# VH-VL binders against q9lj97: the designs that were tried, part 26

Target 1, 262 residues: q9lj97
Amino acid sequence: MSQEEQPKRPQEPVTYGDVFEVSGELADKPIAPEDANMMQAAETRVFGHTQKGGAAAVMQSAATANKRGGFVHPGDTTDLAAERGVTVAQTDVPGARVTTEFVGGQVVGQYVEPRPVATAAAMEAEVVGLSLQSAITIGEALEATVQTAGNKPVDQSDAAAIQAAEVRACGTNVIAPGGIAASAQSAANHNATIDRDEDKIKLIDVLAGATGKLAADKAVTRQDAEGVVSAELRNNPNLSTHPGGVAASITAAARLNERADI
Key: E = the ipSAE of ESMFold2; O = the ipSAE of OpenDDE; V2 = 0.75 times the mean of E and O plus 0.25 times the DockQ between their complexes.

## First folded at step 10 (VH-VL; framework fv_masavibart)

Design r5 (at its last look DockQ between E and O 0.19; V2 from the best seeds 0.00; counts 0 for: pae E 21.5 > 2, placed apart)
Fold by OpenDDE, look of step 10:
Structure r5 (fold): chain C 262 residues (1-262), chain A 120 residues (1-120), chain B 110 residues (1-110)
Amino acid sequence: as target 1 above (262 residues)
Amino acid sequence: QVQLVESGGGVVQPGRSLRLSCAASGFTFSTYYMYWVRQAPGKGLEWVAVISYDGRNKYYADSVKGRFTISRDNSKNTLYLQMNSLRTEDTAVYYCAREGWYRYQGFDYWGQGTLVTVSS
Amino acid sequence: QSALTQPASVSGSPGQSITISCTGTSSDVGGYDYVSWYQQHPGKAPKLMIYDVSDRPSGVSNRFSGSKSGNTASLTISGLQSEDEADYYCSSYTSKSTLVFGGGTKLTVL
């Protein structure tokens, strides 16, 4: 029975949990002006500009509201942000660049940019002037997850999400014994018997090289993302998706593909 | 095809309660933020409430806060609005709306609305 | 009461281009570039025409375009047609992930 979190009183500050899919202590922290400034600086360093609708913009708005409400003061910073930092990191995976935004070690934003895979076919497409911006595939999105949530112990929700992703990528409901889905399920089952998180199988162990582990791959669609998100939610007792996790990565990919009209 | 169908509207006296429902179909309901938006006769659109895909987060307009409760049953693909202590100013067509797949992409699908009339 | 201000009415002749402005005055809206536009015909539900300031949903005519300058978002309708006669609403998200609508603009095609 998920405790109906009472709507935060209008007299409450805008917290990280209000605007981002974060958990734990950070979720309850009011967004502070310096947090937003740090994110803005980080985005600018990485992208050359602040991202439209990005974490920095959201945080600035929230911080401004909080200042007006008297919940934060100019110059304030969240302890978690101060201690663990506000960072934007880019990682290149086959076929894509993944940019992840972090506050206090938690993912608050993720962007996947398709990169032309210099495949012979892409070279031929370049020759034909058809800049076929290759759509981000399910495999690529899964690999991107390694960068954002690679150290997360595999649980049942992860396994379900990965299974959903594989099924959609391959177009079959048959779980291959040596596939990523099977591996993820095994990992989840194993981890359930392990007490210490340090000893548990991590997402990186399962999803590394995901593009090569899939029997087939396809461009991520909204429907794919919906399926994966649904799978993750149904198998999470908290009925939430993991920030930067499998569902989040697939969703990000789907959005990018839609924007590119691919 | 995505469909949203509101029901439960009607004529009620001030102070009474009414429960609206919105039946969703044609999409994975449990993955979308859902909204109630109302429109008084001859007036503009007013946001009423929002609920997250998992139902954990709920937000309300100040005008309805403390009186209205938004909820959802994902197993039934249904959105609800419990309206208590109704006022004459609550008279409106109530729409359920789906927020786009990614948050802040606007409401890509709307129901046809259900009329709530609060009159003495 | 609306944090977003729209003109009450605009008019144009068929084939003309018209622009509807939406100006934000609330600091709660200023941090977001999440502006959407809706078209509403009489007795009908609103229809999303533009989201994220300038993005157009599939199935929406390319005659509709969105832009933003400063605190003012604009909906432009080119090649005005009789069917474009409707009410238009802008919307934006607040820092609290709530929604605010403009007061609406009635477009008359002369």
Scores: ipSAE 0.021, ipTM 0.504, lowest interface PAE 5.8, mean pLDDT 84
Fold by ESMFold2, look of step 10:
Structure r5 (fold): chain C 262 residues (1-262), chain A 120 residues (1-120), chain B 110 residues (1-110)
Amino acid sequence: as target 1 above (262 residues)
Amino acid sequence: QVQLVESGGGVVQPGRSLRLSCAASGFTFSTYYMYWVRQAPGKGLEWVAVISYDGRNKYYADSVKGRFTISRDNSKNTLYLQMNSLRTEDTAVYYCAREGWYRYQGFDYWGQGTLVTVSS
Amino acid sequence: QSALTQPASVSGSPGQSITISCTGTSSDVGGYDYVSWYQQHPGKAPKLMIYDVSDRPSGVSNRFSGSKSGNTASLTISGLQSEDEADYYCSSYTSKSTLVFGGGTKLTVL
């Protein structure tokens, strides 16, 4: 019996779980043609032009295979995509661009793309006089946030970012009762009950003196920055990071450290 | 002096399991994305899996998805590959490789590999 | 995963220049400037020769150069020497946050 190198009709549908790292009900859903069209539109809105290599291209290929196999029809949309939407969010932060793609409320793709530019947080670190001849520590990057966003009220995304930073600095996943992550979480909870921003606890109130408040500290790495950005992003309803905020300052420190001779 | 040393390869029957280890030294292991790349005898390189520096993000080639699990222990500077439901097509030299995140320098350091032979 | 397309073999005489192509799609080679090239001698692990399309690690001869046009990356080896005889692989970052290799090219120095 001879097997030839030519296309055969698929015998089972291509699902979201076959193509993306998704879970639950979505993972078993065949990728439908309108899902792919929605993603293409979302990518176009976010990127400003035809996006090569995005999730829409992958979904179009899968939907085409599913149409040829008879598993879907051209007008079909999965219930999860129809009910919960298809979105692409792109955030330009100092030192990185974060792109997150969603179907049915689940991340189908997330990319952190380093950018070789100085950040506002890096510029503010130089103004404050942080040593650029030595590695910038997580504590120092957190203190630099005071200069770039110190008057910002603490919210849950800030608290998550600060916790990620402290965990990486100290090598533990337990929040110390008197640590800066604990203070930031308390501030975020308190601020949720406060109406006027003027009356809210600010980033300066929790981050000032961070180097002395951490149980341990370390030089910021790119991986630390990626983790802190992810934490801030996941805990922001708009799926973005704050300009000059915690993630931005950590990212800037990582970029400065990667260019420094130590 | 960066070194990567794979171990745990051997001869195993189809359907069985094997665990590979990669001992890292000479660099800060916990700051690097780590990869497994395999090469069947007389064949080219095939990416198998990648794990982020903190172990939270993992990606797999379609040929091993659901059967292989990548993991790391940063306290021991060790990368792992758990290989379940092994097939004859999994026969290969398995390399661990470090991805340079500074300028994305590709795989700047490789181990010498460990041979996995799956045969009945 | 889809492999990047490379010629199966190329050959050249000492002193000549040769070029090895690596063709992908807009989802990999065309969409990112993260193409790498690896040299592999028999029985050895691969060695990084080119990263970020055109950059050379320290210790790699300037006879090796990389470039990209559209969806095709190229490795050029000038002034061929007998020690250049090896297998060469390209790789690229993809939109799925994964890495893909080309099928490999055997370079023979006649």
Scores: ipSAE 0.000, ipTM 0.364, lowest interface PAE 21.5, mean pLDDT 78
ESMFold2 (binder alone), look of step 10: mean pLDDT 93; pTM 0.944

Design r6 (at its last look DockQ between E and O 0.01; V2 from the best seeds 0.00; counts 0 for: pae E 18.6 > 2, placed apart)
Fold by ESMFold2, look of step 10:
Structure r6 (fold): chain C 262 residues (1-262), chain A 120 residues (1-120), chain B 110 residues (1-110)
Amino acid sequence: as target 1 above (262 residues)
Amino acid sequence: QVQLVESGGGVVQPGRSLRLSCAASGFTFSSYYMYWVRQAPGKGLEWVAEISYDGKNKYYADSVKGRFTISRDNSKNTLYLQMNSLRTEDTAVYYCARTGWYRYQGFDYWGQGTLVTVSS
Amino acid sequence: QSALTQPASVSGSPGQSITISCTGTSSDVGGYNYVSWYQQHPGKAPKLMIYDVSDRPSGVSNRFSGSKSGNTASLTISGLQSEDEADYYCSSYTSSSTLVFGGGTKLTVL
């Protein structure tokens, strides 16, 4: 009878890059116990429960291995998770509800729930011969935000996210006067002086008809989503993205386009 | 703009069945989790049932599990509650409710309620 | 089914502040940030006043604020007015993946 080899303690830390498709500084960071606890709390806040086999579970397993190896201690938190946050966001796009999980502004988990699209716009597109199997554009994703967060008052993080989206859609580094980014920045500045949310300018006021307001448009890519998420996160004093907001809608569109091999 | 209208309440004998409806308008019904909440006369609020946006996942309070069935018809923007084996303890005003952005965020819109009375 | 504990009644004079407590456990109020508060006038449906512990829906007066500490959530009403006289309910998500309500608090404005 052959003797089985005993399990060994890890000899190198388990990093975010080992278990997630992340880049930059985060990819080299050992997964820390408090990072995993923050993700579990964020998942519970959004879903009402922890996702089995999800990002929190993966992070817990990695953090446990790192503790056994002596690479981290209980209560340790990576600086990127502490400074930039651990976030779970949901957005509704045509045909799906997408939940995206972030550490330090980078996606570490994504859950797509298919949703039927029974709107007048979808039916009218079929009448004029438009194929809904085409890639989702940045303009279309911005319009989807109207459905998911249209009544939200515009703040600085929204304006930054919209600017990042418009710059990427139009292929220019310059904000067009009178474009949707300019309108969003004006709305955010105005709203900062207004006390009552009823009197504030809302996302629908800026984003309705975004496809027609953009000078140019393009299919949403993963890189577009990373840029928009980073902009929204950097300009939020609480270092988080908004559920169902601009970044969430762009991320959902990128994920759907990626599944369609575009 | 957003409206939820319950119907189908009435007086029934114990052991009988009743089906409640909730007609939704002013929002994309098929994108939201929907809920039933009840309130016995002179008593507090009690969560009864929850259904996912696509109707695939259904959750019930222990007090109604096995007797009540929540369902939805997204083509008609209507939520249902099938109530079987009714007991006098089921006497209540039944509200349909919508959550906000995500599950359990809070019920931002409620119907007017429909009264169910179970008595002999 | 578990219920959250609220005082049966609370009272205050116009212009004063009052606080309504909602006590649960680490399996609900203490463990999750999914606490909501509802106002209900006689014969009316409940109205959402606070969600996610401390957030106010559009159209709700800033006189209403929410907080929690440990296993207890609190609704504070400042500048008390006669129209605030109503029943108030808290709710929370639980570790059993269910939602529970408190027993309700009758607020009387003297």
Scores: ipSAE 0.000, ipTM 0.381, lowest interface PAE 18.6, mean pLDDT 80
Fold by OpenDDE, look of step 10:
Structure r6 (fold): chain C 262 residues (1-262), chain A 120 residues (1-120), chain B 110 residues (1-110)
Amino acid sequence: as target 1 above (262 residues)
Amino acid sequence: QVQLVESGGGVVQPGRSLRLSCAASGFTFSSYYMYWVRQAPGKGLEWVAEISYDGKNKYYADSVKGRFTISRDNSKNTLYLQMNSLRTEDTAVYYCARTGWYRYQGFDYWGQGTLVTVSS
Amino acid sequence: QSALTQPASVSGSPGQSITISCTGTSSDVGGYNYVSWYQQHPGKAPKLMIYDVSDRPSGVSNRFSGSKSGNTASLTISGLQSEDEADYYCSSYTSSSTLVFGGGTKLTVL
């Protein structure tokens, strides 16, 4: 079997922005071999195997190309990946399991596995051939965050993101007393006075049952995601979104809804 | 099957020239970086030269720089080493080798080598 | 170019584990993860055993493993067998885009 031909040296490295819809500093970073390995490990942990055509595969191909081009070395890792992690998280939403892949807090892959919702309404939708893949709502995305980042202490960036999400869901800029945004802000303020993370209020404490806590809800749009991401970034001294956090969850939902043409 | 076959070795006097050849088969020769590595009798391995797949880039060990020239003819699947101003310390078995997936991955295939003896 | 430093010889009994070190500098072993290991039997061409510090080519026994710490790479051979008796060479690319080999280590299986 003829060994794979050594590709011609690329003129430019393959960056994250070349292969994924990422922004900021990450977009310009060449994909490194250890980044790909981390993703592969994460996929394997979650799925039991690497996904065909998934983020790990794409990253591996890119990293290989970059090695061949001399842009990266074996064992290299992107600083953002090293610092912020490469993660794969699964969230169960009504009717589906959503798996989201993150590099440095940015979504690089998403998978939706339909789960039969035993609800009478789902049975009727199946009969009518209307796979009403119900669009993921802001509330649902917030609840999904509990699964991916539920143990994270609430900080100001989280509170801002949650507020942005609530505003968009409800269509009002007024923070409702006792609402999820108010709760998040209170939690963030409280946590700022607490030294030990173990004693801090966590996202799960705020976002559990988020769908029921919102006065109104709607399907997540790209614009919603952008707004929430912006809010989180502006209030994060690191100018980053938390992997599996509020902005990440909303972004994932938006992407899923776009793919479903919902 | 990948094969590398060196030829052109022999006994020469100091100051003379010799040209080695390496015939490649069983793979797309033009897609691989190629190398010369030598081993003096009873000594270790020494990297001699590297050439890119298209022959545009060449690298040499300091010990042979200015005296040796690596080249390739992709149409003939052949690697060459022109050795000029030979010295007694150039006495060695000369191996032709290729790298695997990329330039830095190490030598996955070797020839059997050809002996060059430089003696007065 | 100064050769990477290897022990001249190592020995072990069948079934034992042995380690061969390869020490370079921050300009070679310590600077890059382009470390390879070669096995050479008498009168034979070298064989690639490890590349990229720890990766094994297809067909190479899992008894061979590679690692690196600082400026020192290591080849470990577990479950030593008589056929493992050979010379072992490390190599590394350098910051000057050259390749350097270690001085070689003779492994004797007792």
Scores: ipSAE 0.023, ipTM 0.528, lowest interface PAE 5.7, mean pLDDT 86
ESMFold2 (binder alone), look of step 10: mean pLDDT 92; pTM 0.939

## First folded at step 11 (VH-VL; framework fv_masavibart)

Design s1 (at its last look DockQ between E and O 0.00; V2 from the best seeds 0.00; counts 0 for: pae E 14.9 > 2, placed apart)
Fold by ESMFold2, look of step 11:
Structure s1 (fold): chain C 262 residues (1-262), chain A 120 residues (1-120), chain B 110 residues (1-110)
Amino acid sequence: as target 1 above (262 residues)
Amino acid sequence: QVQLVESGGGVVQPGRSLRLSCAASGFTFSSYYMYWVRQAPGKGLEWVAVISYDGRNKYYADSVKGRFTISRDNSKNTLYLQMNSLRTEDTAVYYCARTGWYRYQGFDYWGQGTLVTVSS
Amino acid sequence: QSALTQPASVSGSPGQSITISCTGTSSDVGGYNYVSWYQQHPGKAPKLMIYDVSDRPSGVSNRFSGSKSGNTASLTISGLQSEDEADYYCSSYTSSSTLVFGGGTKLTVL
């Protein structure tokens, strides 16, 4: 994939794969004008204004080029955007609010805000005064996932992400019986036979108390986040990560740790 | 307006049992790890036990393992400490404490404490 | 019963700055940024003064500051006042997934 400037009058359509790190069917889709309009509306709804230089702006530029090249028409929407939509979601983790932007179920943007504005749970956190300078550990990021995705049923991608996190935290390949990786794998296997989500084992059931269950812990690094994201992606049938899930929480922690230079 | 109020302390003989309660109000109790911390008269602070937000994970100081049981009832906003086989060295003021978002991020709210005296 | 080392006592005059140390190991103070400081007046419950090494809860005076270097955390109280006379405890998260307190420091304002 070329890093050259996208031409104003292109010979080829500008696709999602050209401007975002997406995979599968979406990567080959030309960015359509209605996709861009939907993202701009979603950004405005969430932030109260448009994000200059954000995903909507990139999509608007690409859609304009595609219209001038004759590859799309005004009002066109890609089939994935029409079927799954364009969304912007916010997730609170320790030390930050993570905003994730989606097209067709795939992440096209992620934004980390160091001091998020929040509801009742943030009222209690405000009393303790959250610090951007503190090093967030892998165990702590896993526990933060409880607050962002605790009611999500455990699946194989979660189990893989949790195992990657535990291995990195402990610096060993040893998986203790009754550890968090073992528990997550058992939960994922059990859930595969259950039809109703309310009957499934949830992330909170596995991740609560993660700092106490790890044999060792460490500050989250970028390399840790890359490993956990890779594990979650490879083990998801949709080849994607879960917003507010294990990989998202580890990634947010890594970015906060880098900003704090700890 | 966060409040933690301990009760159930008293004077007991060695080998006996006692149950402490901590009534919580002014916050979403079910979102927090809860702790018991004790302080012997004239001595420093000692962590005793911790329980996760849903009550599934419990951890104890080595000095109390097998004798004390921490529990919680989120429908009643109440934390408990069941103390069995009490020893003279368990004599202390017992505090109920809350921490922030992370486990061990600091105890921002403490109860007034309840005195347990174990003597013969 | 304490794993963290604090001086037993410290004294200072009104208006001075004082520092209380809290020494642990690479498995607690040195390895984690989850060090807290508590002030305790006689007959009262402890009050959180500093968390996460250097952060101050709402309502705590900026005369209180925290830091660490290597395996030693420090609480500094500037502009010492008579009301600062109290016991001070540090605490830290440990690699054994436990919480440990220092033995306490009695601060006397002369």
Scores: ipSAE 0.000, ipTM 0.398, lowest interface PAE 14.9, mean pLDDT 79
Fold by OpenDDE, look of step 11:
Structure s1 (fold): chain C 262 residues (1-262), chain A 120 residues (1-120), chain B 110 residues (1-110)
Amino acid sequence: as target 1 above (262 residues)
Amino acid sequence: QVQLVESGGGVVQPGRSLRLSCAASGFTFSSYYMYWVRQAPGKGLEWVAVISYDGRNKYYADSVKGRFTISRDNSKNTLYLQMNSLRTEDTAVYYCARTGWYRYQGFDYWGQGTLVTVSS
Amino acid sequence: QSALTQPASVSGSPGQSITISCTGTSSDVGGYNYVSWYQQHPGKAPKLMIYDVSDRPSGVSNRFSGSKSGNTASLTISGLQSEDEADYYCSSYTSSSTLVFGGGTKLTVL
């Protein structure tokens, strides 16, 4: 950039919270160039290229702005990204492939690629071994959340979403002692007393084996998803759902079930 | 009001070590990059080291690389400079400085400095 | 890294305008708009007078102004006063991700 074209520095850096739906310490961190580079590398490994408008592109733009603003140095990385990594993971679910992008254990991007369910391409699906998969259950969707947001500290919005999911699964408004909802609430309460995210209880700690922890389970419906989304939103100060979080997972499951006509 | 107060300076022999401290107050210490700048007697200013707001990233002048270590304790609002293998040319007033934005944006606040004398 | 080039000394009479130059390369002064100027009185810490080539911190007199052309930054002091007598240093970001200072200029008010 020419000397004349250099913009004046902004008053504040572009943080992760400005561009992604992240929380905690990460949300306040300026996006660093090496973080963006790590994401770019991760996307390239998984997709073969960087995603247009994806997390890497967003991070690069933000990091560039931050460099221009003098908030970060070209070689800088955030402690959270350095310690916990920048990763892109793919998970196959019935009817779709879900790709989730993480910075410091928090989801910053998610992509869903629909895959033909065996019913539409019975003949081609036989070749791909895609068995007519049963409808995704609430328990399964909760377990799937571990893959997309397992390292997220449990907060009140998560707890609310999990409770809503359990209620929907079990058909009762009563929180069972020792159930997932109770565990999530306990975790959220505990985490509120902890300063460091590293020391907090994570979603993986609560949702691992969720299918076995529910007293009852059912296929995810749109109505279930709406209920869980509403619960998460009402209990999130940002009035947003966490990408790859509980509500997002349930919503994804609902959509997949609808597409499968299940 | 923003204050930076250096300490730990003194007279040492070549090859010895010294640790400088800078106590910060009047601002959110953990939000700022911090710097050490030194000035030899009767000479100009020389950048020594910089540390990021979270301590993750550190940069050094070539003249001190491998010998000096910059660190910070945000819980104590304190910046440090561990100086090892001191040389006579390290003799200087060492200033703690803050940048308003980043290491290359300039230093809006300075301490009064602490004198380090390396002599046989 | 070599220091930016400043005149060793400049002088002026009260009320006059003086300019101090800071010459670098395309890898520092010429490459970035991250030039700062500092005033230093004897026995005192430096004081930021100009940053980002031409921006002035709060509390700094409007008599101080900064500019840049090519690889040379300039500090201009208008309406020279006796209290302006001090050493002045420029600084710049470098392409090697470092900060470099000028050699300093002693300003004498006659």
Scores: ipSAE 0.018, ipTM 0.508, lowest interface PAE 7.1, mean pLDDT 84
ESMFold2 (binder alone), look of step 11: mean pLDDT 92; pTM 0.931

